# VH-VL binders against Probable D-xylose utilization operon transcriptional repressor (gntR): the designs that were tried, part 5

Target 1, 226 residues: Probable D-xylose utilization operon transcriptional repressor (gntR), of Paenarthrobacter nicotinovorans (Arthrobacter nicotinovorans) (q8gal4)
Amino acid sequence: MDATSKRLTRTTVASQVRDFIVMEIAQGRLPLGAPVREMEIAAQLGTSQTPVREAFRELAALGLLESRIHVGTRVRQLAEKDLVEAVPIRSALEGIAGRLAANNYHKHAEEVRGSFEAMKEVAEGGDRRVFAAASTTFHRSVVRAAENASLLRAWNALGIEVMTILAMASSDIPLDDAAESHRPIVDALEAGDPELAEHALTHHVAAYLPATAHSNGGVDAAVQAS

## First folded at step 17 (VH-VL)

Design w5 (from w1 with heavy chain N31K)
Fold by ESMFold2, look of step 17:
Structure w5 (fold): chain C 226 residues (1-226), chain A 122 residues (1-122), chain B 109 residues (1-109)
Amino acid sequence: as target 1 above (226 residues)
Amino acid sequence: EVQLVESGGGLVQPGGSLKLSCAASGFTFSKYAMNWVRQAPGKGLEWVARIRSTKNDYDTYYADSVKDRFTISRDDSKNTAYLQMNNLKTEDTAVYYCARIRYKDFLHFDYWGQGTLVTVSS
Amino acid sequence: QTVVTQEPSLTVSPGGTVTLTCGSSTGAVTDSYYPNWVQQKPGQAPRGLIGSTYNRHSGTPARFSGSLLGGKAALTLSGVQPEDEAEYYCLLYYGGAWVFGGGTKLTVL
């Protein structure tokens, strides 16, 4: 193991720590507003504090954690405002992903179709947080199929699972219907149609906007599951 | 307390048939997919078959090694899953485990039975 | 046919760190395959350790952690104990079906 390998490994570990923390927040194992301590995370993951500190810095910059001098780091108390701000960004990123993925779908079809099937199976359990994780896994598989590392990095940093949970909290859609609402995305990708895939993803994600954001002067659209 | 108890194993001739049972308790059986997994003596684990819950029309899935010979089924009123094994071959000799997929947090295998031995020998 | 590949055998000293890997013949392993890890000691039924890549089951010691590394699922044991000597299986979800790896025999010396 040379010095370059060790440095790259530490950077890679930091991204894995970041993803882990996002999942813990989304699943409620790290509650909103709860303290988060570097040493505890490092011990839990079997790593040093350096990559954990890097992950904390990244998550704070993205607004998922907040730190105050002499008080420490906590999970930020996220609200509907955060969802309203994030959905247009997610919609743009996933629209681009759909367009690119349509050309590459044959190489990723098993992964994308498999994650769609997993989402349907998880819906059976009836737990909305578990469903949100499965939905996020599906969307990540589509972004992965775009084969654009910069896009995937931007998408991963957005805290998608937490946004999905916020969207699900404002909806009573049955989970089976929520899962099925993703079928147009799979169909567009299978057709190999970039414009249709971009449209399907953009409009699917846009439906995550809270009903309160659509109440002013217009006809409300139902929030679709993740 | 979740329990899975397999039964129905035994000695059978090649070409014969055997039906395994998995009696479940301690959870709402009808809401869970059930699986059979086997392990030949001294060998690794092999997934055999899965049956989904009634809400998914009892869809079934099989490993290529057993498709068209094995049939998984369930009776939710008895909290029991079954594996009907036909046209048995010596390579089907194994301990057969019943296993549950957990849905509470994430999709994964959490509870296993103790297994029942099937020996296919002339 | 779909094959899930694990190291056949690994050795680690007590207190050491070891990483077991799980690869797929179909390509890179991602969270879409819901990697699971199962422990089996001689003469015993298997028990689940980790599901959905990262999620420890209740009763799984904190020294076990799951991850995705270099296109494979990984199980890392930090601070290995003598009782961790066992066979470890990964399994991957392929949209309706599951496939087990061949298992890794972990020896603690």
Scores: ipSAE 0.521, ipTM 0.774, lowest interface PAE 2.1, mean pLDDT 84
Fold by OpenDDE, last read:
Parts: C-alpha cells; structure tokens; sequence
Structure w5 (fold): chain C 226 residues (1-226), chain A 122 residues (1-122), chain B 109 residues (1-109)
C-alpha cells in the first residue's frame, strides 16, 4: 500500500477518532473535565496513537479538549449546567456585540462576510462538528467587530465552542439551513442597523438552544420581555 | 491514492482560447471544492478560481484578474474540473495547478496536481 | 485590493526555529480568514502544509505548526531540517475568494 494511501488512511482514521471522542462527550461517556489519554483511546479504537494525537489537536483547537503541560489532556471542564446557564448570557452579549458591530461594520465587513461564506461552504461537507466550529468562528467575528475587548473576554469565557458543538450534535437541522439562519445577522450588520442586528443575534442564539435549555422556563420569559 | 492530473496546456496566441482539465481520482470528487491556481515563471502563486457543488447548483468565485474571461466548471460524473480560458493575455502565461479544498476538516488546500503550462505568446 | 504580506526571505540554521508571518491589508488576521500554508520546493508542485490556521495536513511533519501571532497568521518550524528549504506561501480566505501572499523563501544554512 503506497505511502500516500497510508496517509489518506491516517487522515480518515484521525477524523474517525475525532468523531468518536465528540460522540463520547456528547453522550456523556466522556464526562466534562475527565482526563483523556491517547493510549486509552487508541486501545479502545484499535488504532495507533498517531491518529489519536491528531484528533486531540483538532479537538483542542475546537475548544473541546484542553491540554496542559505535565497534566495531560482533558475534556474541557464545563458543567452542563454551566452551559445552559450561559445561553441567556450569550444572547445578551451577542446582542450587545451586534449593536456595536453594526456601527463598525465597514471596518470588519470582510471578516464577518468571509466567515459567513466559509460557514456555508463547510455546511456542504456535512460534518456537524466542523460546522459548529465555523459557526463559532462567525459569531466570534461579530463579537470582534464590536471592538470591545471586555465583551470579547466575557464571550470567550462562556465556552461557546463546546456549547455550539453539543448543540449541533444534538440537532437534526440540515447544515445548509443552519448556515442560512445566520443571514439575518449579516443583513442587519450590512444595513448598519444596530437594533436589527441585536434582535437578529438574540433570536438566533435563542433558537439554537439545546432542547434541555428550553425546558427551563426562564429563557422564554426573557425573550418575551425583550 | 488521491491524484489530480492537469492537462490541456500549450501555446496560444493573445486573444486565443484554451480549456484546461483536471482529472481527479482516489476520492469522492463531488464532496470537494476544486481550485485553479497559477504561477507565472519565476513568480509566486496566484489563486484563479474556485468551484464547489451546492445542493442544486455550483458556486463559483474568480480572481478579479480573470473575471469575465475565465470560466471554472466541473463534471462530477467524470471526476473532472475544467478551466475555460478566453481572451488570453500574455500575463496569463503560467503553470496552472488544480487543487482541492477539503471541508470535512475545515478549509484545507490539501492536494495539488503537477500543473500544466500555458504560454500566451504572439 | 486586498494584499497579503509575507517576509520575502528568511534564513535559519539546521535544528533552529523560525517563524513565518502572514498579514492582511484588511486588518488583523484571525481564524475567520482560515489561513492556509503551502510549501513549494524548486521545480515541484505546491504542497499543502497547514489548513484553517492550526490544522496540519497528512504528511506534514510535526515540526510545522500554525498559529495566530500579533494580528498575523504564523507558521513556525521547530527543529528545521535541510529539506525544509523551500518557498512558503500563505493563503487567506475572503468570502469565497482566496488571496496568496507573496511567499517566503526559507534558506537553511
């Protein structure tokens, strides 16, 4: 088997490992904060450590895993409860971001528009995890466009990456539809309408809440009161 | 094994036309975006065009330098991407590479062809 | 017109560390630009190294790493090998279109 074939196989295996880990986390078999060992994963999947390491790197980049020197790799320590509680905060922060970004959009149009287009492209690939990452990238671009460092720090502290991955993993929404659902945000920003942008972002965040977050009556009351 | 093989390059006069082909093998062609990238002699790389398949159609983008002159297309049944080049100019002289973008692992230019030389000269 | 800027040339000793940068005229480079890095050796076709800022392609040695640094995309080579002498191009994504940097010639002395 030609060295090139082996490389393709490795990439495929790494992707499979990644998918496996995400699924294990999403389904609670790998608890949040739990240590993840390369050797153990390799043994479980009957593969070498190399593709597992690659998967770990990708997942770390996605914010699902965290690696610390001498401590090893762990699932990012976010409690489910924390993620649920973060949703209204995310909504509020992104609303603020949208309002501010609308005023500054001309400076950030390429980044925001580019990230939106990238998300649409990634949607065609059919990988929900990759889409989740692209979605997060888009939202982050909007928050950056607000040109408020405090806002960005607060937003980053919410664990948006993990939240989005878990939301997408539990959703059956077609990825193309999911991508298109961001269009109102882009349109509002392009129009330079702060109120419309705030509304679009707030509603968007509310719509993608995990089903478990909808059962706690508190988020619906906050949206109806805005 | 993933392979991209460009063909169709050659000598053409200014104002002429040429059609390049990129034959793909070793992967599910329809799931990848295809790109043309060119390199003038002794110069850097220049992105030319991209085509991706959508649910109902194709999405294409072009560099400003080739817009309205070049047309990127693909035939997924033949695992082939094309670049129709019209109204060719001397500055279009370059080695033309096809490259795929992988979406499953975000946006990656992961595989490139060997290139085909296009020479536009009077 | 959007311009992507790279160092024209860099020199590094075998076993050394070098960082290449990729900047955009539109502002700070972020992950929204999905930086890619491509290697080209003399007389050869380009080869993909890094995609989406951080992701190494299959076959890319571990000594290559992508990052964001100071508002630019960055490619770091740690433990440079003689075979790493090549031209390195960055690509940035602009809403469907891609823009190449001018390339960096890396010399290993």
Amino acid sequence: as target 1 above (226 residues)
Amino acid sequence: EVQLVESGGGLVQPGGSLKLSCAASGFTFSKYAMNWVRQAPGKGLEWVARIRSTKNDYDTYYADSVKDRFTISRDDSKNTAYLQMNNLKTEDTAVYYCARIRYKDFLHFDYWGQGTLVTVSS
Amino acid sequence: QTVVTQEPSLTVSPGGTVTLTCGSSTGAVTDSYYPNWVQQKPGQAPRGLIGSTYNRHSGTPARFSGSLLGGKAALTLSGVQPEDEAEYYCLLYYGGAWVFGGGTKLTVL
Scores: ipSAE 0.836, ipTM 0.930, lowest interface PAE 0.5, mean pLDDT 89
Fold by ESMFold2, last read:
Structure w5 (fold): chain C 226 residues (1-226), chain A 122 residues (1-122), chain B 109 residues (1-109)
Amino acid sequence: as target 1 above (226 residues)
Amino acid sequence: EVQLVESGGGLVQPGGSLKLSCAASGFTFSKYAMNWVRQAPGKGLEWVARIRSTKNDYDTYYADSVKDRFTISRDDSKNTAYLQMNNLKTEDTAVYYCARIRYKDFLHFDYWGQGTLVTVSS
Amino acid sequence: QTVVTQEPSLTVSPGGTVTLTCGSSTGAVTDSYYPNWVQQKPGQAPRGLIGSTYNRHSGTPARFSGSLLGGKAALTLSGVQPEDEAEYYCLLYYGGAWVFGGGTKLTVL
């Protein structure tokens, strides 16, 4: 690669702005349907409007924000249909991540174990939105362990925390049990078994589908989602 | 109003023992992990110990600098966390704070006590 | 032994912008380490400012912002005011344990 090519593959301030907006949506500080202002976001993050506009375009392309003439930019109203469409994509990406991460786990074990412990600790507080954020952080640590920048970039662009909140609205699983349901992922990575890790992640993520969608396919209903 | 009040500090000779208390009010104490953080005179903050809630069998964690000498504990019926400090050294001289982690939004150290001074000297 | 590293001191003029950083001896700082920022003014107990990378505590002024930058956690203060003169500590979560950085003394001239 040359200097110009590397510019296109590097992490940007815009990706951090995107992650911030996803978190604000997931935590309810930006409610579904609420207006989002470029200058307000830029002020909150101590940045210019340029990376904020870039993040808005990315989030709009992914269906988390929408812009309407004379109305402005708003958080999109998301429904169960959106979850049905997104979960298979997340499942495929995380399956790939698990397979790759198993080969690199020794270098990332401290981070992955730590994020699993954080998820169990957060479950203690009983707040489902906070748990969804901790669950997303755990899954991101597994995706980082894949050591594939393109995969991490694609995964981060899915608005995972919002998807996780939406999935948890259709489930009443106790948070302690939701946290513990991630242990098979950790066990597969500890074993260094790529096929087992791929299966554990694919199976776990697929359980995010609502009950109606489970009746339409090969998604296991026995594995609970976070 | 969330309030954390430390007590039990004082002068102790090297090799001695001391037990600190952190009395909590204004929240459901039994649902929260509690932490001790210390600050030696003129120095920075150092995390010392953490104890989880009853749901997690009171699991404990310690900084390497105090492991095997300090024991964190709690009594949920009294809304109080404790730090038992044994085999004290002069480098343990510090203000000791208790602190809570807020889980409602994220992992935040949100509430701190005013601290209690422990001095280890002859 | 895990070490969290901060600049020992920084100076900024009123109205200026300054960024404090927080690195880990274990590698890049990510959201898995739940970076927190704590302010301590002279003679006072510490006060939480930012948790989980960028989330302000309810009393934290808007001029404070948190981020991840270049494999480190960062605290950016825009429009610095004289009352911002303080020591600023970052702390990182390592699966049940927390480690503080050495602190940055911010001087506002």
Scores: ipSAE 0.544, ipTM 0.780, lowest interface PAE 2.0, mean pLDDT 83
Fold by OpenDDE, fold request of step 20:
Structure w5 (fold): chain C 226 residues (1-226), chain A 122 residues (1-122), chain B 109 residues (1-109)
Amino acid sequence: as target 1 above (226 residues)
Amino acid sequence: EVQLVESGGGLVQPGGSLKLSCAASGFTFSKYAMNWVRQAPGKGLEWVARIRSTKNDYDTYYADSVKDRFTISRDDSKNTAYLQMNNLKTEDTAVYYCARIRYKDFLHFDYWGQGTLVTVSS
Amino acid sequence: QTVVTQEPSLTVSPGGTVTLTCGSSTGAVTDSYYPNWVQQKPGQAPRGLIGSTYNRHSGTPARFSGSLLGGKAALTLSGVQPEDEAEYYCLLYYGGAWVFGGGTKLTVL
């Protein structure tokens, strides 16, 4: 197999492994502080260790996992806190993206609209992990529509895939409703209204905050003050 | 084993009507979107229509070439998808395939039927 | 009208590597278009190979891999076998509708 082909395949499998682990953590099947063993994950998913290691690296970089010499890999005790802290950053970045994308929407309409429809379609499947991935795809299309490479890099570095899975796992919102909640974003972009687009995206992100984050009056106040 | 079996094809005159059926077995039919794809003789594949089940109804999409003439439907209790074709044209002559998409696992075309031939000729 | 473009034909030697591409007239192809790849051999029904850009279907050999390359969807065959001689179609998703490419005839010589 060509090295390039193998790499591409590994990346895909690694992303699936990543999403699986994140879902396990989010749903409490992998408790905070619990050990996560590479071989066990590989066996459970019927994969080789290579994509699992890649997933571990990514999750460690995002602060969800920690690896120590002679101790192994564990779910970080403060992982949830770190992810909550990323939410206002996501809101800010996507707000900026919305403003910019509104002016460029005509160039990216097919991608944005297509990804929105795809998200609605997969919502019917009832798989929250799959839906989270489709949601991320939609949001990425909006960020791409901003035509700002620095913004896209910053957004990607935030670990939106992980954030979205965690948000969806902690929410009881029906997936069809979750999909429909993106409509104001699409409408704002189609209208070419930067202000509405920013508002729609900012409020959308706030809606995906864990219930525990809503109780801390600070994030709602920040969103309302903006 | 997953099976899709198309039926209902045949010879029809221009302006005529025909209804195709796709009988599915070997999987939970309701968990998949169903598609019709056609292939004219010696030509490439053309997507025709898609139907997915929703909580209370069905969601359908059509190619512009068949819009308002063709109707895709399904009966989940019978594990069968249908394509009602009205006002048929000579350019509708093709082998018609049914294909499934699993929306639980993103959007994947995986299994196809063997096809049924529709010939529209005077 | 949206047009999906593929190479009309490609030739590869047994054991070689070949990459098929799938472009869209609407712009760069991303994962938002959920590229699918379908194989069809002469006189046979189509068979799904790849879905959602990267995902191999059951029964798809490991030598087949999907990717995004240069603003297009791509199908790479590494270690091509004689039985891989076939027509390959890509599909792109456009908000409920699907559009097929014209297909690529792959010859193994």
Scores: ipSAE 0.821, ipTM 0.932, lowest interface PAE 0.5, mean pLDDT 90

Design w5 (from w1 with heavy chain N31K)
Fold by ESMFold2, fold request of step 20:
Structure w5 (fold): chain C 226 residues (1-226), chain A 122 residues (1-122), chain B 109 residues (1-109)
Amino acid sequence: as target 1 above (226 residues)
Amino acid sequence: EVQLVESGGGLVQPGGSLKLSCAASGFTFSKYAMNWVRQAPGKGLEWVARIRSTKNDYDTYYADSVKDRFTISRDDSKNTAYLQMNNLKTEDTAVYYCARIRYKDFLHFDYWGQGTLVTVSS
Amino acid sequence: QTVVTQEPSLTVSPGGTVTLTCGSSTGAVTDSYYPNWVQQKPGQAPRGLIGSTYNRHSGTPARFSGSLLGGKAALTLSGVQPEDEAEYYCLLYYGGAWVFGGGTKLTVL
């Protein structure tokens, strides 16, 4: 492995470390507020500290980790206010994604339909964190169908999986109904209707806002199940 | 503990039929999709069929290689999945495994049986 | 016509690092295809290692990690052990149906 190969390998390992940490946070194995130590992560994944440090820096930029000089790095203590701040941005990005994806859907239909079906299967298991991951995968498939790398990068920067877990904590909707609430998005994309797809995504994402934000004039008050 | 036990394999002539069973224990069978996967001697794994749980009206899915010849079914009162194989061909010769998809941590094929051998030859 | 493609064989030294890949004939492999990795040793039933791209099955050693790389699913073994010599299958979800790759025979020498 030459220096060029090592750079590519380190970048690949850094992506793996990043994805690993996101999943550990999402599944609760790495609790909010918990310390995250470079050497422990490196040892656990069988890698050097360099790609771990790169992943930490990226995750801090995403707002999932936070560092204090001479104290160390922790999972950021995310709260309802973080959801209130991020959801309008996510809603705007996903609205754009839906509009663009409707024009490209034929190339992505297998992926989008598959992730919708997976979400319905996962809902049957009754685990809200597993559902949140499947929901995030579905939304990511729609954003990928927009075929806009800048949009996908911006969307990924919002920490969507963690945000979705916070939103699920704010909702009593049965998981089967939560899965079915995504059908208007699929229908709009199948119809090739950019305006309908934008509307469906914007309204769906707005439902992630806590009830208190809706009463204070939040972005768009979508249905929140009782 | 989770166990999957296949049975019903054997020797059959081309054009014949067999019915395989997969007896399950150690979990709430009715909540899981069940799958059949086969492996011809010296070859790789091939997914054959899947049946969803009761809540999904037992929707079924088949590999193209077996569509219209094989039927997957289940009896939740007996914790058993079945594979009815009709019009068998020599290329259907394989060890047939049943396998479960785990939903608790993501979609996994987590538990596998030990397999039952089906031999189709004249 | 869907084909899932894996390297037929790979060799790695004990303690080394190797990456197995899994491609789809229909396009890029993403987390929407829920890549799974299954290990099979001679004379044994298959066992699950990783599901949903990244998620290690209970009992899967930490040296196994899953990822997405260059439009393919990837299984990386870091610090390979002699007991890792096996055949490794990926499988992808296509909205109800699953398709196995042809398998990669990993030799540890």
Scores: ipSAE 0.582, ipTM 0.795, lowest interface PAE 1.7, mean pLDDT 84
Fold by ESMFold2, last read:
Structure w5 (fold): chain C 226 residues (1-226), chain A 122 residues (1-122), chain B 109 residues (1-109)
Amino acid sequence: as target 1 above (226 residues)
Amino acid sequence: EVQLVESGGGLVQPGGSLKLSCAASGFTFSKYAMNWVRQAPGKGLEWVARIRSTKNDYDTYYADSVKDRFTISRDDSKNTAYLQMNNLKTEDTAVYYCARIRYKDFLHFDYWGQGTLVTVSS
Amino acid sequence: QTVVTQEPSLTVSPGGTVTLTCGSSTGAVTDSYYPNWVQQKPGQAPRGLIGSTYNRHSGTPARFSGSLLGGKAALTLSGVQPEDEAEYYCLLYYGGAWVFGGGTKLTVL
């Protein structure tokens, strides 16, 4: 399999619209529960409605938008339940990613180190939504280093950027501590140790579980710093 | 209201030294990484040096073309970044811009100065 | 050494659509490189347009959009105006350091 046949090397207008909408949700410019209008998105991006409808369909399948016949499309009201359901799956996928990436790290070290450094820089600004995006970029760089297109596709289907924002919005962890908590992942990958990398990733992601995953249904979420 | 003003440019002979200043106003200077970017006459932009904010112990980074000859620094009490240029070469002739990186929203260069001309000629 | 590559020049008609690309000598450009786009008109200082792949700066017209395309960063101008005639630079983040591309001269005819 070469790079020209991988799904990850192709981008369509619909994919660009999808990525734009995900970022707008992540940054709060499209609030949870708010209506999303095809014509407004198409006008803003200078495109026809066809690729926007395609993006809306994809985002609805990913659980970020919801559409009802004759009512319209809205950003889904995501909550703690969505985080509780997604974190174990994300933890498993990222554990596998860490294990695979450890053997490929030398080819991806620039990207992974760079995204870790960027996350630390973004933490200086103190904006949790911007930090969540940078954290997601770091985790995606590790998943890309696994060199497994199916794994990346499955990982992306979880709406990770939005899930990270949900966890960060419910947490008071200082952003510098949140950034530093990713260092064990980088260290394990640099050591080239698949088992250590798998454990570092699963442990880190598992720490995103809200305290309510261990008790009755109060609203709480935590991302622990090392 | 954000303003970056470069100064200290001029004519210098090869092997000489020059210190550039970038005076900042209209924002909390200590929260931003500061950069120097240069543009030789008729050429494109080249990133030269970067200094991070106080929170990151003023970590510095340099382009290979200027490493060991240029030193970036800052004085947060004066809202000023500096570029000390030593052992200047004719290929260092350029307009030197200072630019900031905004951390609050994204990692990006949002504001630029008008530049100061450095001419290195024998 | 790291090289960031852009088309040297492109031409577009007023009202048309054009896409500029930005590649890295080290491999595919991903969101980990935080692509930025900067506009420079003749005789003027550079102006930031887009950061972090697709985030428009304050005052950047909606006709400018950023993306990742085929392993490169991309800047798409839809509904190009005569005032968009300029040189456009991509820059990429490499863990503390930034590298500019050679620039694309956009001609609006």
Scores: ipSAE 0.587, ipTM 0.800, lowest interface PAE 1.7, mean pLDDT 84
Fold by OpenDDE, last read:
Parts: sequence; C-alpha cells; structure tokens
Structure w5 (fold): chain C 226 residues (1-226), chain A 122 residues (1-122), chain B 109 residues (1-109)
Amino acid sequence: as target 1 above (226 residues)
Amino acid sequence: EVQLVESGGGLVQPGGSLKLSCAASGFTFSKYAMNWVRQAPGKGLEWVARIRSTKNDYDTYYADSVKDRFTISRDDSKNTAYLQMNNLKTEDTAVYYCARIRYKDFLHFDYWGQGTLVTVSS
Amino acid sequence: QTVVTQEPSLTVSPGGTVTLTCGSSTGAVTDSYYPNWVQQKPGQAPRGLIGSTYNRHSGTPARFSGSLLGGKAALTLSGVQPEDEAEYYCLLYYGGAWVFGGGTKLTVL
C-alpha cells in the first residue's frame, strides 16, 4: 500500500476510533478522568496504534482528552465544556450558512436533499453513532451550499462530528424523529428563504444539543439571537 | 452466513408480467434495505428499485426507466423481497440481482445474490 | 438525467497502483453521495467492495481503498494482484435512488 493509500485509510480508521471513544465517553463507559491508552484502544478495536494516536490528537484538540508527558492520555474532567461552549458558535455559523445556502440551493439541492434522505435511511439502522455521522454529513452539505470557504473552515474547526455524537448520545429522541427534525431546514432552503433557513438551523442546533449545553444557557442564547 | 437468492426469472412476451423473489437468510432482514439491480447482456449495472422499512410502512424508490411498471415489495416475515414487473419491454431483458444495503456502517451495498435472468422476447 | 462517469478502462501492472474515479454530472462528489464500489468478474455476480466512500466491506482486501479526490469518488488499488482484473462499478446516492457509473474495466498486465 502506497503512502497515499495508507494515509487515506488511516484517516478513515482514525475517524472511526474517534467516534468510538466519543461514544464511550458520552455513554459513561469511559469515565471522566480515566486513562486512555493507545495500545488498549488499538487492541480493542483491532487496529494499529497510528490511527488511535491521530484520534487522540483530534480529541485533545477538541478538549475531550488531555495528554501529559510521562502521565499519558486521560479523559478530561471537563470533557464537554469546550464543546458546550462551541454550541452558540455552531448555531451562529450554521445560521449564516443557511442564509447563504438559501440563495444557492438550486446548485446544491441534490447533495442536501440526498444527505437528508440518507439520514432518514440510516435512522432505521438504529445506530446513534452512524446517525450522528449522517447528520453531520447533512449539516456539512448545507454549509457547503453557502459557498463560503472561510465559513466551512470555521465550522469544521468546531468538531461538529464530536458535538453531534455527544448530542445523539445524550438524547432519547428516536432516530427517525431526529431525522425528521431536519425537515424544516430542507423546506426553508427549498423555499429559498434565507431568514427561514437561518431560523430553522439555529433552532435545530439549540433543540438537539446535549442537555449540558442547556444548563449553561448557551442554547438559550443561541435561540434568542435568532 | 448471509445469503440472497433470486428466483422467478424466465422468458416472457413483451407486455407480459413477471414477479421476482429474493430470499434472504443469515441476517435480520427487516433491518436492511433491499434493492434490485439489473444487468443487460454485455452491459453495465443499472439500479432498478429500493425498499426500506419505516416505522409504520415501507419507503420505495424506482429508477425512471421502470417507474409505474415495476413494484418493489417485501415480506419481512418471510425474509423475502419481490419485484413485480408489468408491461415488460425488450429492454428489460437482463440478469436481475438483489442486493442489500447495510445501515450499520452508513449505506453499503455489501451482499448480492447470484441473479436471475429475465428475457423479454417475442 | 443524472450521469455518473467512470473511466472506461485502465491498465496496471502487477504490484502497481491504480486509481479509478467516479464523477457526477450534478457536481462535485462528496460523502453526501455515499459512494459505493462494486467489483464484477466475468460470469460472476457483483461483489461489494467499498461503501460510503471509505468503508471496506467484509472480505475486501486492504489494498483497496476509497476516497474523495478532485471532486470525484475514487477507488485506489495499491499492490494490484492479477485476480483484481475485473469490472469496477461505482454508484452514487441521490436521495433514495442510486445511479451506477458505466464501469471501469481494469486490466492487469
């Protein structure tokens, strides 16, 4: 396998490892403050340490893990804090994206509509991790439809994948309902209504984020800004 | 082991009807979407139809080439998917494959049957 | 009508590397299209290789990898084996419907 192929495969595996760890944290199987060892995770998932290390780096950057020299890697005690703080930012960015995308929707309709339908299909599988990924894919399609590279970069920097996994893990909403909750976004975009799209997205983000985000007032602030 | 077995193919006159079956085994059938894909002799693969289970019903999609002529259905109690083909045309001549979509890892066409030949000829 | 485009044919030497591409007439292919790759050898039924851009199916050798490249879905074979000579189809998801590419005949010489 050439270097390029290995890298691409590694990235995919790293993402899977990331999602696995996030789910373990979200569901309490990996307790806050608990040590996380690359070798153990690799063994558990039947992979090499390389993609695990990459996942660790990403999760550290997002504040879920912390690594200290000679101490190793641990789940942060405030693992969700940074992500919760990112909620109003996500809301704002996706609001902007919705407004912009509404004007460009005709060029991106297949992607947005397709990703929405895919989300509904995946919901039937009952896997919240997979659903979270599909949800992220949908939201990304909307952000792409905004045709703003800076916006996309900022959005990606928030760790939307992780945020979404946490949201899904902390929610008891049936996945089919979760999927349908995105319909107002699609409808607004199809209508070509920037204000409605912005509103739909900001309210969606506020409604389906982790309960911990609500306790910190971040969600309410996002809703009031709409 | 996952198995998909198509049946019901045969020779039919233009304008005729035929019903194909896809018998599934080795997995929880109701949790997967089922597809029909066909391949005309010496040609590429063409997606025909998909059916997935919803909470209270089924969701179906069709290729434009077969819309209003073909009907995909399933009986989860029998682990079987069906393709009712009406008003058959010569261009419908093909090997018909059933394939499942796995949702556990997003959308994967992971398993295929061996196919059943449908020949539409005068 | 939506058209999915593949290279009609590609040739690669044993042990070599080859990349097949899959483009959409609707625009750049992203993960929203959930690209799948299917292998078919002469006289055989199709076999799933890759799903959702990156995910290898059970039994798919590690030398097969899926990616997004230049606005297209891509299948890369690294360390090609003689048994990899086959027709390769991509298919893209369009909101419930799927569209196959025309297929790529891969010859291993």
Scores: ipSAE 0.818, ipTM 0.931, lowest interface PAE 0.5, mean pLDDT 90
Fold by ESMFold2, fold request of step 20:
Structure w5 (fold): chain C 226 residues (1-226), chain A 122 residues (1-122), chain B 109 residues (1-109)
Amino acid sequence: as target 1 above (226 residues)
Amino acid sequence: EVQLVESGGGLVQPGGSLKLSCAASGFTFSKYAMNWVRQAPGKGLEWVARIRSTKNDYDTYYADSVKDRFTISRDDSKNTAYLQMNNLKTEDTAVYYCARIRYKDFLHFDYWGQGTLVTVSS
Amino acid sequence: QTVVTQEPSLTVSPGGTVTLTCGSSTGAVTDSYYPNWVQQKPGQAPRGLIGSTYNRHSGTPARFSGSLLGGKAALTLSGVQPEDEAEYYCLLYYGGAWVFGGGTKLTVL
């Protein structure tokens, strides 16, 4: 008998394309500064060019791609300045997420604990890009636990995987220690303490700031002021 | 070339014991977690057990269906993982595969052995 | 007791498109469960196709793609070939343990 599948909405397909491109950038399969072609992405994902163009427009608006008339679309050359600018925004969003997630944790505990365990497993391999992806998956699980679709959309739009890779390029923290540094977030959520969860996430995200920015009064000073 | 070779299968009566081996070659065995997966005749795949590397104190994990009866272990000097199966039941009849999880580019099972048959029957 | 659910069987014509799904008894499947897809042809050992939701293994044809769809993991095969006739298993990570689905038998007619 013929197999049939429900069609995805245009918005849903474009969101899937966006998430795919962010992961390709994060994993280095789509290098910073590299050209990005709509037909190539559409072929890889088995979709038409329309949702791909929409994903490109969204990623360009969010600063991950850049498009110039007659030059084409490229992955933007992201730098330390971009990280310094993004960390306070991420900290605020994840702080809100932690506060909300503390009230919903029991419904999401399997997912949050599982992604924390996955980070520890991936740290065994010693690959910083693979670890950055696992870390981002953990943080996304906390944001999902907030049960706020608007917050999740805003968070996803920040290109977290790419920003995490930039932060790790400026750090020599052993991956086992990086994984373990997420435990206070899990502990705060398990305690059901919204204020503690908010502070654990804002403090943790602030640590992604490069050492140079810390010595010059960067994000830690901005977070403390807020 | 990565290779995984299972051995030690055979016919065993219910309540009996059997020890399977998985000989590994072509990679730094001590740095990888190792897994056992089984498939009963005509049935689907079932994950059985995992053992982590020495870096993680050889932490072990088991499916509920085999907890307290099966023990996974490893000898890094011999590049070999083991599955000790005690108090065997007819339901444990299956082809047993060993498998490696890879972390280099994403989390997945990348190499499988050809399997060894365990038959539990009187 | 965690159950991972797949369609028992699906049929597709050569050149057609089919999507296999993988659901969890504990809730929505997200990237936190690291969905993997494994192919097994009769009389053969399993072969990995896709890991961590959408990452193709070396040697996996481009016509195979993975995604998350409606709270499930999904494997889409576009431009199906006769050699794709096989059983397809998903497996999900539950923090230390992996759980296989029951498998989908794909028939190409």
Scores: ipSAE 0.577, ipTM 0.803, lowest interface PAE 1.9, mean pLDDT 84

